# VH-VL binders against RNA-binding protein 26 (RBM26): the designs that were tried, part 10

Target 1, 75 residues: RNA-binding protein 26 (RBM26), of Homo sapiens (Human) (q5t8p6r532to606)
Amino acid sequence: TKLELRKVPPELNNISKLNEHFSRFGTLVNLQVAYNGDPEGALIQFATYEEAKKAISSTEAVLNNRFIKVYWHRE

## First folded at step 20 (VH-VL; from z2 with heavy chain S54T)

Design cc4
Fold by ESMFold2, last read:
Structure cc4 (fold): chain C 75 residues (1-75), chain A 122 residues (1-122), chain B 107 residues (1-107)
Amino acid sequence: as target 1 above (75 residues)
Amino acid sequence: QVQLQESGAGLVKPSETLSLTCGVAGGSFSRYYWSWIRQPPGKGLEWIGEIYHTGSTNYNPSLKSRVTISVDTSKSQFSLKLSSVTAADTAVYYCARSPFYSYTDTGWFDYWGQGTLVTVSS
Amino acid sequence: DIQMTQSPSILSASVGDRVTITCRASQSIDSWLAWYQQKPGKAPTLVIYKASSLESGVPSRFSGTESGTEFTLTISSLQPDDFATYYCQQYDRYPLTFGQGTKLEIK
């Protein structure tokens, strides 16, 4: 249920901004910015797999930046 | 096959606004980023900016005070306006398509228009 | 901004030669790099994306590799149709930037 973001511009990598985008897909149960010591990284956790799947399958750029990458989190 | 075609005036006076339109034929106009890229004669390529079918834009910071890109999805067209032009803005202007297949498959330009030369001259 | 620096600026070669063109990014861009071919008076055309993936219809004599921030376009056996200017382009982040180009000329 966890998605990992990479390449988030540091000035946009904050809870308020990321919540603006990701809350459209479901209920967020965890949101960590600067994840794993990466100022461009973040971790997003949804309540359900289907919400996370909806988010990663979106054709809407995160924060109007299509180069923000979204991956399934494997750890 | 997708086809892109630039149109607009080839001669623009200094301090005026350069205005171009790109017509898109074949394939879906929606769900792609549509870009303007320019090339001064004998020189390299400069990305100007892009627009998504939703109207969202991103501009090259070096130009963004002078650039407006807009889209008309009903006509499958997008446009460029570059204000306050000088001789340095003389270039071949290309429109180009960049897919957004996923968050990890986006950013290259798979189709380009033929290009149109715009000369800035008194 | 990410600066893309190509070398050489001009490369002279003969039909049948193996040639390499190098592009260096000023910072890490992972594999988010494309290569374009441009013939005089024509628009660029996509050759490689994602550092090493051939665009559909591109001959297999073209290949792309990466090592750190250095990216290489290789043509294994140069053909007459391959004489052109080549550009790399990063798409790791805004603004999108191109290398200054490498002109591949007949020796």
Scores: ipSAE 0.808, ipTM 0.936, lowest interface PAE 0.7, mean pLDDT 93
Fold by ESMFold2, fold request of step 22:
Structure cc4 (fold): chain C 75 residues (1-75), chain A 122 residues (1-122), chain B 107 residues (1-107)
Amino acid sequence: as target 1 above (75 residues)
Amino acid sequence: QVQLQESGAGLVKPSETLSLTCGVAGGSFSRYYWSWIRQPPGKGLEWIGEIYHTGSTNYNPSLKSRVTISVDTSKSQFSLKLSSVTAADTAVYYCARSPFYSYTDTGWFDYWGQGTLVTVSS
Amino acid sequence: DIQMTQSPSILSASVGDRVTITCRASQSIDSWLAWYQQKPGKAPTLVIYKASSLESGVPSRFSGTESGTEFTLTISSLQPDDFATYYCQQYDRYPLTFGQGTKLEIK
């Protein structure tokens, strides 16, 4: 169960920064920065759907930037 | 029905600090960014910065060294301080609400205060 | 920073006219754009968000469309209450920026 990030400022699009935010919601089993050739994109995979759902339903901006977008990863 | 109202001194001397408060009536304070936006007379709009109910802030880089935005959730208020003002800071100052409904539904301003003119003059 | 450029700066029109105001972003902003109406001495009020979503209580004669980096606000049949200055605003990224405004005035 995977979440796709877009519009991540490139200086914040690294494993340490993204793990800082997303590890609060559960166990991360995959984390890819610059996903699909997009320097502002990332892929986050949690161990369970419930953890991913908690993350995408959060009322807290990713890295204090509310314009970082979080989507369900399709397929 | 949410209502926003700016208050503070309308005349500020050069080099001093502009200080405004926005009172928020009605609605929830959480899940919203609370913003300050200004409009010099006869000119367009400039975003100053914003604060979340948690105290997290983001500022326009053009003003960041001089701006502080604070929130007092117990009083349903947030505030603006702009230091070292000059005549260029003369403007109508608006407070405004911006929702954070989801990571893909945020960033517009759905409610605005009436605005208050602040004049920087000796 | 993302620059928002509006055209025209001033638009003269008559009641009943169909009018179109445009806003161009200096780079891609997807659909993250809002339109505001401001009357003299008043605060701006939200008309459109997400490029094409009509705010609650706004008359259906207002609509928004997008193509690439160009965004349009259309008023299908101009009413007396619609004479105002209109601003676009991008919310794709910080800092939030507004267009310089389009004044819609009576011919």
Scores: ipSAE 0.800, ipTM 0.933, lowest interface PAE 0.7, mean pLDDT 93
Fold by OpenDDE, fold request of step 22:
Structure cc4 (fold): chain C 75 residues (1-75), chain A 122 residues (1-122), chain B 107 residues (1-107)
Amino acid sequence: as target 1 above (75 residues)
Amino acid sequence: QVQLQESGAGLVKPSETLSLTCGVAGGSFSRYYWSWIRQPPGKGLEWIGEIYHTGSTNYNPSLKSRVTISVDTSKSQFSLKLSSVTAADTAVYYCARSPFYSYTDTGWFDYWGQGTLVTVSS
Amino acid sequence: DIQMTQSPSILSASVGDRVTITCRASQSIDSWLAWYQQKPGKAPTLVIYKASSLESGVPSRFSGTESGTEFTLTISSLQPDDFATYYCQQYDRYPLTFGQGTKLEIK
């Protein structure tokens, strides 16, 4: 249910913008910016796996930046 | 196989607007970014900007204030407008396709138009 | 912006030679690097993407490697058709940027 973002420009890496984008895919239960000490990193957690899958499989770039990378978060 | 073809006036006067269109044949607009890239005579390549089939655009900051890229999926084409041109804008202009297969599979240009020379001269 | 610096700018070689072109990024771009070949009067054509993935239809004598911010394009045995100008391009982030090019000419 967790997605990890990388290469998020700092000006886009804030709770408001990320919440606005990812909320369209489901319920966010956790959202962290500057994740793991990376100012361009973020952690997005959805309520369900299906919601997370929908987000990572989206045909739309995150915040109109196709170089923002979305990965499944590894524990 | 997808084919791209640039069209538009090859001569533009200073201060006027350069206008080009790229026709796309043999492929879909979906899941691709459509870009304009230019190359001054004898020089390297400069990315101008891109548009997604949904209309979302990204421009090179160096040209952002003068560039407008639009798309018409019904006509299988996208266009470039570059305003207030000067001699520095003389170049071969290419349209190109860039895949967006996934968040980690995007960014290169797999198909290019043949390019069209646009000369800025009074 | 990310600057891509290619070396050398001009490379003279003979058919059958093994040649290597280098591209260095001003900052980390991971593996988001492509190589293009351009012949006079023609549009660039994709050779390598993702630093080392060979584009379909490109001869296997072409290969790409990466080490940190340094990337290389190697042609194991030059053929007459390979003489052209080569460009690297990063797609780690906007704006997309190209190296200044390397002209591979016949010695």
Scores: ipSAE 0.924, ipTM 0.971, lowest interface PAE 0.5, mean pLDDT 97
Fold by OpenDDE, look of step 20:
Structure cc4 (fold): chain C 75 residues (1-75), chain A 122 residues (1-122), chain B 107 residues (1-107)
Amino acid sequence: as target 1 above (75 residues)
Amino acid sequence: QVQLQESGAGLVKPSETLSLTCGVAGGSFSRYYWSWIRQPPGKGLEWIGEIYHTGSTNYNPSLKSRVTISVDTSKSQFSLKLSSVTAADTAVYYCARSPFYSYTDTGWFDYWGQGTLVTVSS
Amino acid sequence: DIQMTQSPSILSASVGDRVTITCRASQSIDSWLAWYQQKPGKAPTLVIYKASSLESGVPSRFSGTESGTEFTLTISSLQPDDFATYYCQQYDRYPLTFGQGTKLEIK
């Protein structure tokens, strides 16, 4: 249910912007910016796997930046 | 096989607006970013900006204040407007395609137009 | 912006030679690097993407490697059709940027 973002420009890496983008895919239960000490990193947690899958399968770039990388978070 | 073709005036006066259109044939607009790239005579390549089929744009900060890129999916076209041109804007202008299939692999240009020379001169 | 520095700017070689062109990024770009070939009066054509993936239709004598921020394009045995200007391009982040180019000319 967790997605990890990389290469998020610092000016875009905030709760408001990320929440606005990812809330369209489902219920966010956790959102952390500057994840793992990376100022360009973030952690997005959805309520369900299906919601997370929907997000990572999207054909729309995150925050209009196609170079923001989205990965399944490794627990 | 997809084919891109630039069109527009090849001569523009200083301070005026450069206007080009790229026609796309033999492919779809969806899941591709469409870019404009220019090359001054005898020099390298400069990325101008891009547009997604949904209309979302990104521009090179060096040109952002003067650049507008638009898309007309019904005509399979996208356009470039560059305002307040100077001699420094003289270049061959290319349109190009960039695949966008996922969040992890995108950014190269697999198909290019033949390019069109735009000369800025009074 | 990420600067891409190519070397050499001009390379003279003969048919059959093994040649290598280098591109260095000013910062990490992972593997997000493409190579293009451009002949006079023509548009660039894609040769390599993702640092080492050969574009469909490109001869196997072309190859790409990466090490840190350094990338290389190698032609194992030059053919007459290979003399052109080559450009690297990063797509790690905006704005997309190109190297200044390497002109591969016949000796």
Scores: ipSAE 0.889, ipTM 0.962, lowest interface PAE 0.5, mean pLDDT 96
Fold by OpenDDE, last read:
Structure cc4 (fold): chain C 75 residues (1-75), chain A 122 residues (1-122), chain B 107 residues (1-107)
Amino acid sequence: as target 1 above (75 residues)
Amino acid sequence: QVQLQESGAGLVKPSETLSLTCGVAGGSFSRYYWSWIRQPPGKGLEWIGEIYHTGSTNYNPSLKSRVTISVDTSKSQFSLKLSSVTAADTAVYYCARSPFYSYTDTGWFDYWGQGTLVTVSS
Amino acid sequence: DIQMTQSPSILSASVGDRVTITCRASQSIDSWLAWYQQKPGKAPTLVIYKASSLESGVPSRFSGTESGTEFTLTISSLQPDDFATYYCQQYDRYPLTFGQGTKLEIK
């Protein structure tokens, strides 16, 4: 249910913008910016796996930046 | 196979607006970014900007204030407008396709138009 | 912006030679690098993407490697059709940027 973002420009890496983008895919349980000490990183957690899958499989770039990478979070 | 073809005036006067169109045949607009790239004579390549089929755009900051890229999916084409041109804008202009297969499969240009020379001259 | 520096700018070689072109990024770009071939009067054509993935239809004598911020394009045995100008391109982030090019000419 967790997605990890990388290469998020700092000016885009805020809760408001990320929440606006990812809330369209489902219910966000947790959203953390500057994840793991990376100012370009973020952690997005959805309520369900299906919602997270929908987000990572989206045909749209995150915040209109196709170079923002979305990965399944590995614990 | 997808084919891209640039069209538009090859001669533009200084201060006027360069206008080009790229026709796309043999492929879908979906899951691709459509870009304009230019190459001054004898020089390297410069990315101008891109547009997604939804209309979302990204521009090179060096040209952003003068560039407008639009798309007409009904005509399978996208266009470039570059305002306030100078001699420095003389170049071969290419349209190109860039896949967006996934967040980790995107960014290169797999198909290009043949390019069209645009000369800025009085 | 990310600067891509290619070397050499001009490379003279003979048919059958093994040649290597280098591209260095001004910062980490992971593996988000492509190589293009351009013949005079023609548009660039994709050769390598993701640093080492060979584009479909490109001869196997072409290969790409990466080490840190340094990338190489290698032609194992140069063929007459390979004489052209080559460009690297990063797609780690906006704006997309290209190397200044390497002209591979006949010795």
Scores: ipSAE 0.925, ipTM 0.971, lowest interface PAE 0.5, mean pLDDT 97
Fold by ESMFold2, fold request of step 22:
Structure cc4 (fold): chain C 75 residues (1-75), chain A 122 residues (1-122), chain B 107 residues (1-107)
Amino acid sequence: as target 1 above (75 residues)
Amino acid sequence: QVQLQESGAGLVKPSETLSLTCGVAGGSFSRYYWSWIRQPPGKGLEWIGEIYHTGSTNYNPSLKSRVTISVDTSKSQFSLKLSSVTAADTAVYYCARSPFYSYTDTGWFDYWGQGTLVTVSS
Amino acid sequence: DIQMTQSPSILSASVGDRVTITCRASQSIDSWLAWYQQKPGKAPTLVIYKASSLESGVPSRFSGTESGTEFTLTISSLQPDDFATYYCQQYDRYPLTFGQGTKLEIK
């Protein structure tokens, strides 16, 4: 259910901007910017696995930056 | 088999606008970033910018004030306009394709056009 | 901007030699690096992407490796068709940047 973002430009790494992209895939239950002290990192949690899977499988760049990386979060 | 072909005027006067079109044949236009890259004679490569089939663009900050890239998906074409040119803009201009297979599988250029020389002089 | 520095600028070698070309990034770029071959008067062609993945149709004598911010293109047994200029390119972040090139020429 959790996706980890890396390489987010710090000026775009905020709740409002990330919500613009990710809320279209489902209900966000957690959104942490600057995750683990990384100003380019974020954690995004959807209510369901299917919503998270839809988001990571998208053909749309995050915030018009195709180099923002999206991974499954490892706990 | 994907083919890219640049076209446009090979001679541009200083202070005018350089204008090129890239035609794309033999493959899907969608799910790829379409880029312009230039190479001054005897020199290396400089990325100018890119466009997605949705019209979204990203430009090299060094050129951003002078660059416009546009796309016409119905004709499988994209274009470059570079304004206020000087002799420093003389180069071979390439169009190139960059896939977006996934968020971790994007950014290289798998197909290039043959290139077209644009000379800036009177 | 991420600067890509290639070495050597010119490499003279003979057919059959093992050749190594290096590219150093000014900061970490993970594995987000590609190598291109360019012959005179022609467009570049992709050789390696993701630091070590061979593009389809590229001979197996080409390989790519990485260590930290240093990336290496190796040709295990140089063939006549391999004499060209080689460029690395990072795609970790905008703007996309290329190394200045390494010309591989006949000794």
Scores: ipSAE 0.789, ipTM 0.929, lowest interface PAE 0.8, mean pLDDT 93

